# Designs tried in a protein design chat: VHH binders against Protein STRICTOSIDINE SYNTHASE-LIKE 2 (SSL2). Part 35

Target 1, 353 residues: Protein STRICTOSIDINE SYNTHASE-LIKE 2 (SSL2), of Arabidopsis thaliana (Mouse-ear cress) (q9slg8)
Amino acid sequence: EGPKHGGESMLTVQIPDFRLIPTTGALGPESFVFDFFGDGPYTGLSDGRIVKWLANESRWIDFAVTTSAREGCEGPHEHQRTEHVCGRPLGLAFDKSTGDLYIADAYMGLLKVGPTGGVATQVLPRELNEALRFTNSLDINPRTGVVYFTDSSSVYQRRNYIGAMMSGDKTGRLMKYDNTKQVTTLLSNLAFVNGVALSQNGDYLLVVETAMCRILRYWLNETSVKSQSHDNYEIFAEGLPGFPDNIKRSPRGGFWVGLNTKHSKLTKFAMSNAWLGRAALGLPVDWMKVHSVWARYNGNGMAVRLSEDSGVILEVFEGKNENKWISISEVEEKDGTLWVGSVNTPFAGMYKI
Key: E = the ipSAE of ESMFold2; O = the ipSAE of OpenDDE; V2 = 0.75 times the mean of E and O plus 0.25 times the DockQ between their complexes.

## First folded at step 21 (VHH; framework vhh_ozoralizumab_d1)

Design j2 (from g2 with S104Q; at its last look DockQ between E and O 0.72; V2 from the best seeds 0.00; counts 0 for: pae E 3.1 > 2, grease 24.7 > 24.2)
Fold by OpenDDE, look of step 21:
Structure j2 (fold): chain B 353 residues (1-353), chain A 122 residues (1-122)
Amino acid sequence: as target 1 above (353 residues)
Amino acid sequence: EVQLVESGGGLVQPGGSLRLSCAASGFTFDDYAMNWVRQAPGKGLEWVSEISGSGGDTTYPDSVKGRFTISRDNAKNTLYLQMNSLRPEDTAVYYCAKDSYSDQYWGYMDVRGQGTLVTVSS
């Protein structure tokens, strides 16, 4: 069993120097990735665009889209209503060998686009791609080119992710795509699986199981499995102080985890009583809206850096005062700067550490 | 200040060979993985090869695998690229590039040299 993090008041470090960078016309820069040449970051937005940050010009430029169907996708409207048509890129990773950007799109599946951008294309055969319902995150082994990716649910789509959480859905999967163009399921029966990250040496994967508030470690090489259990996975971290979303490697060691919302007594109670969630789904209430409102007022997200070996919390960052971190999804560290993503904010956070 | 200086480029016929060198200074050379990248006319940067700090691990894209060999001399702070069986499509400016972080295999490239031109033509 992985380390349990008790309700102990974690030391919160306040970052004094930060910049909020607007994502004009769209929300939810949930993930960040740099290309292997250090350019970026790239991020996906609620209108289906992938945009690139130009550091020298301090602006975003359009880089790619996950569908050619763009009519009605952009502009000031509720993008959640059109995301099944416009796309929702959630996970991004570059292939070092080709320069291609791979995309986990919640609706379009596993895609890729060349280094010059444009319209992304499906990586998987149609039959396999159609089997994906909520593609969420991915990472690529830079040496082998193997793609690891997550599908959060076979039942629920991204626009109904609260339903997935409340229902106790456990149809999420961790999968692998290799150079033989085959897809292999590595783990199944996951409760809203979300972020995935390779270890520094590529020996294992960490996969976030959001609905269980834990992170699993999946060993890729048989020789590293210390566990007597016939299972190729173990609990890496549990008892986190919030709902974990995405996970990224830190250049300083370990992993950054975005916690979307800090735990409350109510959320803990709800998690312990899954039947309540199911019952609540039967009510004529827009729970997505309720959650959004709640998150704005009460939902403080945080970023935690976990140690690589044991999953111990090494650093904690939280928003304070007027700079509330709402619905934090991902933290990407580069050159002394943290890029902090969110599911619902109209900006990206840039924090100098 | 980190400095990388490439040399060894030139004109070569198809099927020919060249050896590129990169002199590194301003950092602990053996702590960082090093890369070769290239840029063909009108094209973007392409990764060509990587070697670990110790020199024990090397990786190549399929485009150059079996033809190119990356190596390093840590005592001389020098990176090498042996290019054999050169093709016209290998025509490019070749850059050596340093990984951003020490002792990592997943790092980004942060500094590269001015490059050396390799032209493969009949």
Scores: ipSAE 0.767, ipTM 0.898, lowest interface PAE 0.7, mean pLDDT 90
Fold by ESMFold2, look of step 21:
Structure j2 (fold): chain B 353 residues (1-353), chain A 122 residues (1-122)
Amino acid sequence: as target 1 above (353 residues)
Amino acid sequence: EVQLVESGGGLVQPGGSLRLSCAASGFTFDDYAMNWVRQAPGKGLEWVSEISGSGGDTTYPDSVKGRFTISRDNAKNTLYLQMNSLRPEDTAVYYCAKDSYSDQYWGYMDVRGQGTLVTVSS
């Protein structure tokens, strides 16, 4: 039996143990997608590769790259320093009609690659794709082929995402791309917009505002609006216990949301005082480095499954003691298995329910 | 055991028509969306059509829209594909495929049959 609509039981579960699956030669399997034939998952890595899991062989194979020039991209070096050259694939989604894999690459924009893999190519016209500074996530309606995607900031690239968080930047956008070959902005002025997920029946989008620790619902099928407003959206969930990243539908109902870190007294103080963050950015300090050191010693990622109807937490995924994750970006649930992603681990997690 | 058996393939000249059938067993047929997929010589799998469990909703890619019609008979546990105005590029092995999770949105094709060959040639 599948998930029950409207009557789904509220459960809060802490999951202590799971299998770790190394991502050879790179780190950061941040997001997962399966193709419409059930194969995968596919995930993007720190060196610009997209790899595919071969379940029957228990290994990853190279599937695609987001740049054609690969010199210096792969191998044991600090990939974060080469992401702007090699690419950093974040969001992934398949188009059912063509079998193409669409890719939100943080630096290279909205790309796609055929079902046999290879070098990904730009989806949008050149000028529109170049306007994307931090392409983060996407989802595709399997019936219409409409692509919904996010640009986290028009000011900050991924290499300086801490700057976006500290500055109080609100230049994020939720957009769509359809057969008119035009990009339509659905929602603007978002604070570090991140994951996006289409609802089960396609009538709304959920979109993550990482810097506001909340999730918005954007209605797609509104034939009339009773009041004058610029956008058809509402708050779906707020006051989340950490900084949300990606959001994915659960086949049991509701939505999994990765929370990169739980809130602490420091993060709550920082969120309440954004002007201090802006002032701190004026100091000669490498805040990305400061954050990376802090996260290594203090990381405490988690994921939550939210109710489809109310946005309340039904289920919690979090490791114990030595099994704690530095961060969790996503949970992709398929066939009773949770695939757990992180921006900065050399492995993916796999947990069978 | 889920079983899907395709039939009705054959040789057809361009502009002709052909009707494929798929006999399904081992699951509650009308609970699941069903698909046709095809594989042309030297190419990968290509999705051709989907129909909801009830039969009320159908979808097609542009390559076959207006020429192919998917249908189902839930009393006979049978899926059909009516192919009209056939072209040489429609030459492929055609597979019937069962959806994994739902009869509308989201799912993957977890089971397919052995396939039936359709050749469109003069």
Scores: ipSAE 0.459, ipTM 0.796, lowest interface PAE 3.1, mean pLDDT 85
ESMFold2 (binder alone), look of step 21: mean pLDDT 81; pTM 0.823

Design j3 (from g2 with T59K; at its last look DockQ between E and O 0.74; V2 from the best seeds 0.00; counts 0 for: pae E 3.1 > 2)
Fold by ESMFold2, look of step 21:
Structure j3 (fold): chain B 353 residues (1-353), chain A 122 residues (1-122)
Amino acid sequence: as target 1 above (353 residues)
Amino acid sequence: EVQLVESGGGLVQPGGSLRLSCAASGFTFDDYAMNWVRQAPGKGLEWVSEISGSGGDTKYPDSVKGRFTISRDNAKNTLYLQMNSLRPEDTAVYYCAKDSYSDSYWGYMDVRGQGTLVTVSS
């Protein structure tokens, strides 16, 4: 029988004062990471750059790029049209032992770059890396160096992510890469798998299934002896009030989850009748454009912090009036500051709690 | 206030040994993992070693593994680094650093002291 969600306190946090920090020259600071010396944050942008925040100078500097050929990648143009040649860094994580930054680039696969930046290089052999068609998120165990990462779809690239949502695609995978230099698939058949986060003690992963509006818990099997190998995962949270994107540990306990859009009667109807979405994909319609127009006028992003023990919502982050976000991909909490990401904005959000 | 004071550096010849100490105060020492980091002239910080709060788990990068040993004495609030088979490439200022979070594997390394200079030459 399923767990009960009653009796726990939920704090709603309505935050009226954001600081908006421009990422001039590009869009989409959707994920943030700090290095193990507390510097940053670092974030990936729409033109294939990774930039680093210099707090003492209140500015971004270029840190890395995910492709070596940069002609035509930066500057004013529709970056969505060039992501497949310039790269689109999404997930970021540092390896504590080397200081290397690992990058999940939607088109270029799993990459890394040294602590001084530069041009990122492939982590996996070419054949294995090219099988990654939509590399989205990663996390790294700081004690073991094991890299956990997600491939959202083996059919749909990021440039057509609405197609993945509408089609009912279930080709998403959760994988690991470790000192054996091999890629191991931990879970397959996931519906638009997105963010991944390691637990505070390293004993499980939380994995976002965006298309199912739920989060799975995958147990890391140091505790499995015999019969637990059949079902290494369970539902951690379901019925979320929107489409979850990235998930990040909170230093106050629990996990922040970005919810790109809240549910409406329309989205709930569409989820109950997925065959309509599959049929609509046969039409000569630019569904990415349709969604982008709808989101501009009707989008209402939020983020939630979930309890580590029960998956119950403990906090809600959303703006009000002129501080409402169209979409929220991630909240990264560091030293009493929330860094707020979005896939389409030319700025990062910053809020001191 | 958290304070970390490094000592024990000096000039040694290649192949020699040196023991560094870090005196800690202002926090419950055995609740936190501790680290050594170093900075060679003109370079950035490099992680050198980590030890858990209890002292039961230690970690090293390949560059020092087998030559350096981290240890702690929780009764004296002191962290140590035993450095053997020293090489000229180990020349650096060595700092101790406290992890930012109690009972967490997710913290960052907080470097606070002046460090202690180790020079390997002759």
Scores: ipSAE 0.411, ipTM 0.775, lowest interface PAE 3.1, mean pLDDT 85
Fold by OpenDDE, look of step 21:
Structure j3 (fold): chain B 353 residues (1-353), chain A 122 residues (1-122)
Amino acid sequence: as target 1 above (353 residues)
Amino acid sequence: EVQLVESGGGLVQPGGSLRLSCAASGFTFDDYAMNWVRQAPGKGLEWVSEISGSGGDTKYPDSVKGRFTISRDNAKNTLYLQMNSLRPEDTAVYYCAKDSYSDSYWGYMDVRGQGTLVTVSS
């Protein structure tokens, strides 16, 4: 069993120097990635665009889209209503060898686009891609080119992710795509699987199971399986102080995990009583809206850096005072700066550490 | 300060060979993977080759695989690129580039030299 983190108040460090960078016209820069040349970050937005940060000009530029159907996608409207048509890029990773950007789109599946951007194309055969319903995150082995990616649910789409959480859905999968163009399911029956990251040596994957508030470690090499268990996976971390979302490697070692919302007595109670969630889904209530409102007022997210080997919390960052971290999804570290993503904010956070 | 200085470029006929060198300074050379990248006229940067800190692992894109060989001499803090069977499409400025992460393949190019021009023409 992985390390258990008790609900103890962890020392939080306040980041003194930060910048909020608006994402004009869209929300939810959930994921960040830099290309091989250090340019970026790139991020996906609620209107289906992938945009690139130009550091020298201090602006975003359009880089790619996940569909050619762009009519009605952009502009000041509720993008959640059109995300199934416009796309919702959630996970991003570059293939170093080709310069291609691979995309996990919640609706369009696993896609890629060349280094010059444009309209992304599906990577998987149609039959396999159609089997994806909520593609969420991905990572690429830089040596082998193997793509690991997650599908959060076979039942629920991204726009209904609260339903997935409340229902106790466990149809999430961790999958692998290799150079033979085959897809292999590595893990099944996951409760809202979200972020995925390769270890530094490529020996294992860490997979975030959001609904279970834990991170699993999946061993890729049989020789590295220290666990006496016949299972190729183990619990890496549990008892985290909030709902984990995405996971990214830190250049300083270990992994950054974005915690969307801190645990409360209420959330803990709800998690312990799954039947309540199911019952609540039967009510004529827009739970997405409720959650959104709740998150604005009570949903303080945080960033935690976990040790690579044991999953011990090494660092904790939280928003303070007027700078509340709402619905944190991902933390990407580069050159002494943390890029902090969110599911619902109209800006990206840039924090100097 | 990290410095990378490329040399060995020049004019060569199709089918010819060149050997590029990169002198590295300002960091622990053997701790970092090193790369060659190139930029053809009017085109973007293209990754050409990677070698691990120890020199035990190498990687190439299909465009140069079998023709180019990356190597390093850690004692001399020097990176090499042996280019054989050169083609006109190999014409580019070639850059030596340092990986940003120590003992990792997950990094990005954080420092690049001034480059050396390779021209393949009849």
Scores: ipSAE 0.528, ipTM 0.793, lowest interface PAE 0.9, mean pLDDT 89
ESMFold2 (binder alone), look of step 21: mean pLDDT 82; pTM 0.825

Design j4 (from g2 with D99E; at its last look DockQ between E and O 0.87; V2 from the best seeds 0.70)
Fold by OpenDDE, look of step 22:
Structure j4 (fold): chain B 353 residues (1-353), chain A 122 residues (1-122)
Amino acid sequence: as target 1 above (353 residues)
Amino acid sequence: EVQLVESGGGLVQPGGSLRLSCAASGFTFDDYAMNWVRQAPGKGLEWVSEISGSGGDTTYPDSVKGRFTISRDNAKNTLYLQMNSLRPEDTAVYYCAKESYSDSYWGYMDVRGQGTLVTVSS
């Protein structure tokens, strides 16, 4: 059993100096990835673009898109309205052997694009026994090339992810794609599965179950009973002090987890009374909009680094009262710098530690 | 300061063989995985091979698998690439590259040498 944190952080909170990096023309740099040569980071935006950071020039450049249909995608409009057409790249990972960037797009599924960028192509046929509906995160074993990825829901799309949370949807899946071009479901019946990360040695996966505020460990050993059953999982961490989103390895050991929103009395109450969420969905209210407004004022997130073996919180980063970390999704660490992603902000955070 | 110096490049006929060397200094050599990468004219960098710090694990892309062999001598702080059955498409500048983090395969290649040119032509 993983450590129970009780939803409260007992550790010293560090508030680093931060630099805001604007994402021009779009918002929601949710995830970051560096290529194998240290360039980047790359991130996906709300208008469907994947952009690359040029460190020497301190600017973003366009790198790739997940669809050729780009009309009406860019510009100062609500991108949520067009994200099903324009794409919404959420998860990014490079294949070392090919240099290809693999993309988990919420609407387009699993895609890849070459090292020079451009229009990404589908990795999987559209005609899967169980179609991808909310592809969210991925990680690739750099030695084997196996792709592990998550589908958050078979019912809800990204634009309705609050509905998924409120309804208590448990149709999320953890899957793998290997060189045989086959997709295998490793875990099913997950409650809004989100981030996925390989362990340092590649012997297990951590998968974030956002709606349950926990992280599961899935062992990849072929001889393990746990690897053979969809129902077998181990709790790596639970009782996190907020809603976990993405998970990334730290070069210092362990895993960074972005907590989108800290727990409040209200969120705890809501989680304890799932019927309320379902009842609320019956009301003529746009809960996505309600949430977006609420998040602007109350959606303070945090970043936690968990220990590699036991899932104990090792570090906690929070924003200052004046500089709120809103809707934190991911933390990517490189060379003493944290790149902090968010679902809703028009900027990325850069923190030197 | 980390330094990597490649050598052994040259002109070779298709089907021929070459052995590249990389002399490493400025870091604990055996703590880091090492890589070979190459850049063909007009193309980007391509990963060619990786070897663990201990030398016990090696990996290759399909493009060179079965033809290239990476090895290392930790006592000499030297990395090697044996290239057999060379093809015109193998023509490139070859670089040795250090992994960024010790005992890790999840980092990036943070330092490269100046490279050595390999030309495969009839």
Scores: ipSAE 0.682, ipTM 0.855, lowest interface PAE 0.7, mean pLDDT 90
Fold by ESMFold2, look of step 21:
Structure j4 (fold): chain B 353 residues (1-353), chain A 122 residues (1-122)
Amino acid sequence: as target 1 above (353 residues)
Amino acid sequence: EVQLVESGGGLVQPGGSLRLSCAASGFTFDDYAMNWVRQAPGKGLEWVSEISGSGGDTTYPDSVKGRFTISRDNAKNTLYLQMNSLRPEDTAVYYCAKESYSDSYWGYMDVRGQGTLVTVSS
């Protein structure tokens, strides 16, 4: 039927000690990274800012922006309507050798900023960067400096992501950028490609296909027994209980995967009848608005930690009652703490395990 | 309690050499990758080199590659940095740092000691 979840070894994360940390002035701390000196986390917000948590002072500071044109970006307006001007940083990763922060900005492409912050600059040549229509996630090998990143669609921008889900779009790509200064496509024809994470020893990537509710493993090294296939990739996990978003290594082994919301009867029906979505796109309906209303009342976010070799679910993070998340995009684990993100909350979660 | 004690710094002329040492205690030394980091006056911390727990794999940024050599003696719980062809821009306080997670390079560099000052000047 579907891939097995790790039922025998699966456990629900207990939440005895938690804190919700407001992100003043903006929403959507959806992804987190710490620098290689343990400082942070850093997170991108709905208004195009990247902020840094100062743990010793219990506050966020402005660290970087992805555009220099800041007029009208901050404030109480609906930030989704200005993301294409102000930027929307989604993926973050540090380069160990330089201390630079690399940024996958949904509209501005692949960017970087120095360790003291400021206005981020383009990494790729103009033509290559402009081909990135929905830059979503990245990871960097700290020993080689190779940058792996995803473009969710070459057709749909983030402001119309529900259209990418409904249309059956398969223009997503997994790419790399290294010292050759060239962009190499590793996988193409992906359906709403989202999070990417390197394996612990650097021999494979895990890549999220949100629209297919599955995770692919792409082998980088030809020295593994798992590379006996003619294909460079295999299905790592499928049949997930929700729509996967970001994926991050756990220092305890395996990978945390954010699941924006648990599947419902409606979502399962829609997935098995994709032609209905394509037909619905022909109607004069604002499907982004319809989805946003539906998600507010029906969203039930969760996260799972998957085994590194088999994709079996080892742990489940899911709140209840007052601890319920409408949507979860990511879990970043550091020093016994889970940092929990969402695209639509005005706060980050901090849970000690 | 993890302790890291750096030594071997001093004043040298450009083109000179120094060997830094870091005495480690309070953890199983060979389970962890070790790093050197440095801090020039008025600047932040900069990564200088990494060596795997076994000592078999080393990594350097372009700024020091070919001039600096990291090594370790797991029997003595000691980390070393051989610095050759020193330049004025190498002037900094040098720290050794333990990788935060065993058998990993995805954690952070844990800097604990007072460091050792290297000054490269005519």
Scores: ipSAE 0.690, ipTM 0.892, lowest interface PAE 1.3, mean pLDDT 87
ESMFold2 (binder alone), look of step 21: mean pLDDT 82; pTM 0.832
OpenDDE, look of step 21: ipSAE 0.663; ipTM 0.851
ESMFold2, look of step 22: ipSAE 0.612; ipTM 0.863
ESMFold2 (binder alone), look of step 22: mean pLDDT 82; pTM 0.829

Design j5 (from g2 with S102D D103S; at its last look DockQ between E and O 0.78; V2 from the best seeds 0.65)
Fold by OpenDDE, look of step 21:
Structure j5 (fold): chain B 353 residues (1-353), chain A 122 residues (1-122)
Amino acid sequence: as target 1 above (353 residues)
Amino acid sequence: EVQLVESGGGLVQPGGSLRLSCAASGFTFDDYAMNWVRQAPGKGLEWVSEISGSGGDTTYPDSVKGRFTISRDNAKNTLYLQMNSLRPEDTAVYYCAKDSYDSSYWGYMDVRGQGTLVTVSS
């Protein structure tokens, strides 16, 4: 069994210097990625755009979209209502060999776009892509070009992710796409699988199982891993102090994990009583709205850096009292700066460490 | 200050060979993976090869695999690119690039040289 992180109060470090970067016209810069030339970061937004940060100009520019259907996608409206048409890019990774940006879009599936941007195209055959319901995260092995990606649910779409969590859905999958254009399921029956990251040496994957508040390690053997084999995985980390979302490698070693919301007595109780969630889904309540409101007032997210080998917490960052981290999804580190993503904020966080 | 200076470019016929060199200074050379990248006229940057700090691991895209060989001499702080079986599509300015971190596989490029022009033409 992997390391257990009990409910012990963890040392929290406050970041003294930070900048909030507005994402004009959209929300939810959930993920960040730099290209191999150091440019960026790139991030996906609620209106289906992928935007690129120009450091020298201190502004975002449009880079790509995940669909050509753009009518009614942008502007000050509830983007959640149109995200199935406009797209919702959640996961981003570059292929070093081609310079292509691969995209995990919650609705459009697994896509890619060239280094100059534009309209992304599907990488999988139609029949395989259509089997994806909630594509969430991906990572690419820079040596082999193999793409690893997650599908959070075969039942629930992104706009109903709270339902997925509350229902106890366990239809998430970890998958592999290789140069033969074949898709292999590596792990199945995952409870809201989310972030995925390759180890430093590429010898294993870490995959976040959000609904179980744990991270699994899947060992990548040179030998053909049998599809759906459960024999090659273990619990890497459990008992995390919040709901883990995305996971990214740190250049200093280990992995950054964004915790969306810190655990409370209430959340712990709810997690221990899954039947309550199912019962609650039967109520005439918009739980997405409830969650959004709740998150604004009580949702303190955090960032934790885990050690590469043992999953021990090495660092913990939280927002200041005056600037609470709301719905944290991802932490990307580069050149002494943390880019902190969120599911619902109209800005990206830039923190100097 | 980190400095990278490329040399060895020139005009060569299709099927010919060239050897590029990159002199590195201003950092601990063997702690960082090194890369070659190229930019053809009117195109963006393309990754050409990578070598680990120790020199034990090399990686290539399919476009140059089997034709190009990256190597390094850590004692001389020099990176090399042996290019064989050159094609017109290999015409580009070639840059030496340093990885940002001491990672063998996941580094981002933070510094590039001024480049050396390679022209493959009959």
Scores: ipSAE 0.655, ipTM 0.853, lowest interface PAE 0.8, mean pLDDT 90
Fold by ESMFold2, look of step 21:
Structure j5 (fold): chain B 353 residues (1-353), chain A 122 residues (1-122)
Amino acid sequence: as target 1 above (353 residues)
Amino acid sequence: EVQLVESGGGLVQPGGSLRLSCAASGFTFDDYAMNWVRQAPGKGLEWVSEISGSGGDTTYPDSVKGRFTISRDNAKNTLYLQMNSLRPEDTAVYYCAKDSYDSSYWGYMDVRGQGTLVTVSS
């Protein structure tokens, strides 16, 4: 039996300390990263741009794009319908040794761009990069430069993510790209694998399985001499109070996890009966639209900070009243400030703790 | 008041050596990892090396590994960088930086000094 959740260390967002920061012309600042000199944060947007926050000027500047073909990408339209052309940067991480920003773009694969920005380029050889159907998240060991990244599904692209959630799909993978310039699969058969975070000391990864509402720990220990692939993982946290998205280290210890939607009795029943989701996908119903309407009126986002050692909840971040978030994808903590992301809001949240 | 003062830069031939120093004050020196960073003319900051607070762990990017050696003298609150087999590409202003996190992988590099210029040229 894995660890249970239910701890009561509660931090609620209060209006006086909370700030909404518009992202100008696009939606979905879902993930944030600072460079190793403390500048930023950087975030990817619905139109394929990556923008950088200039704290001294209180504004965003354009930093990078994930495609060179920009016609029709920016400006008012349904960005969700053009993501496959314009790109959708989801995960971001800096390589300490080069200053390069690495990007998990949902459609364009694993990319990078130099510290001065511009058009991002492929990290992997074309054949390997094209095999990535739903590149979601990454983290980089600052001492070794090893890139750990996730491909949420080899069947469902981001535009059809509800299929990855409802179908029982288990084609998600956790992979690494190392100094030999080769891609190695660390875990396979994951259900909508999402966020990944390297531990503070570099000895394990936490990886989110959104469709299973759980987090796995993958140990980066030495394997047996002349061994085959061995199972180096365990359940770190399960029974989470919502559907986990991204996971980020906290400088105060532990890990922040964004929970896109809280659980209800309905969602708990559906998770216990996966065949219902498969059957429902066979119906002539636009489940993406159904979900979007439902989330508007019922799903409240939250974030939790989990203990490094036990995976129990230490803190809860949740908005109230007019500051209530529809969904939370990520919390990035820096210098006593929480940067709060969402997949579809036209702003980033800032909360001073 | 944290102060970091770099010294030891100069002109050197390719293949030559230099030793840089960084005098630190205003904080408990041995509690923090320390870094060297450099900035080539017209370019951004580039990480060069890191050493743990105790001096027991060092890391380097491939560009300098095997040629540069970071060290520290905690009794003198001084950080060093021994630079051997210098190349024209090593020409830069070199800065020392204090880690913003106490002894962790994930600290941010706090660059404060004026740096010391190293020029590698025939």
Scores: ipSAE 0.569, ipTM 0.841, lowest interface PAE 1.9, mean pLDDT 85
ESMFold2 (binder alone), look of step 21: mean pLDDT 82; pTM 0.826

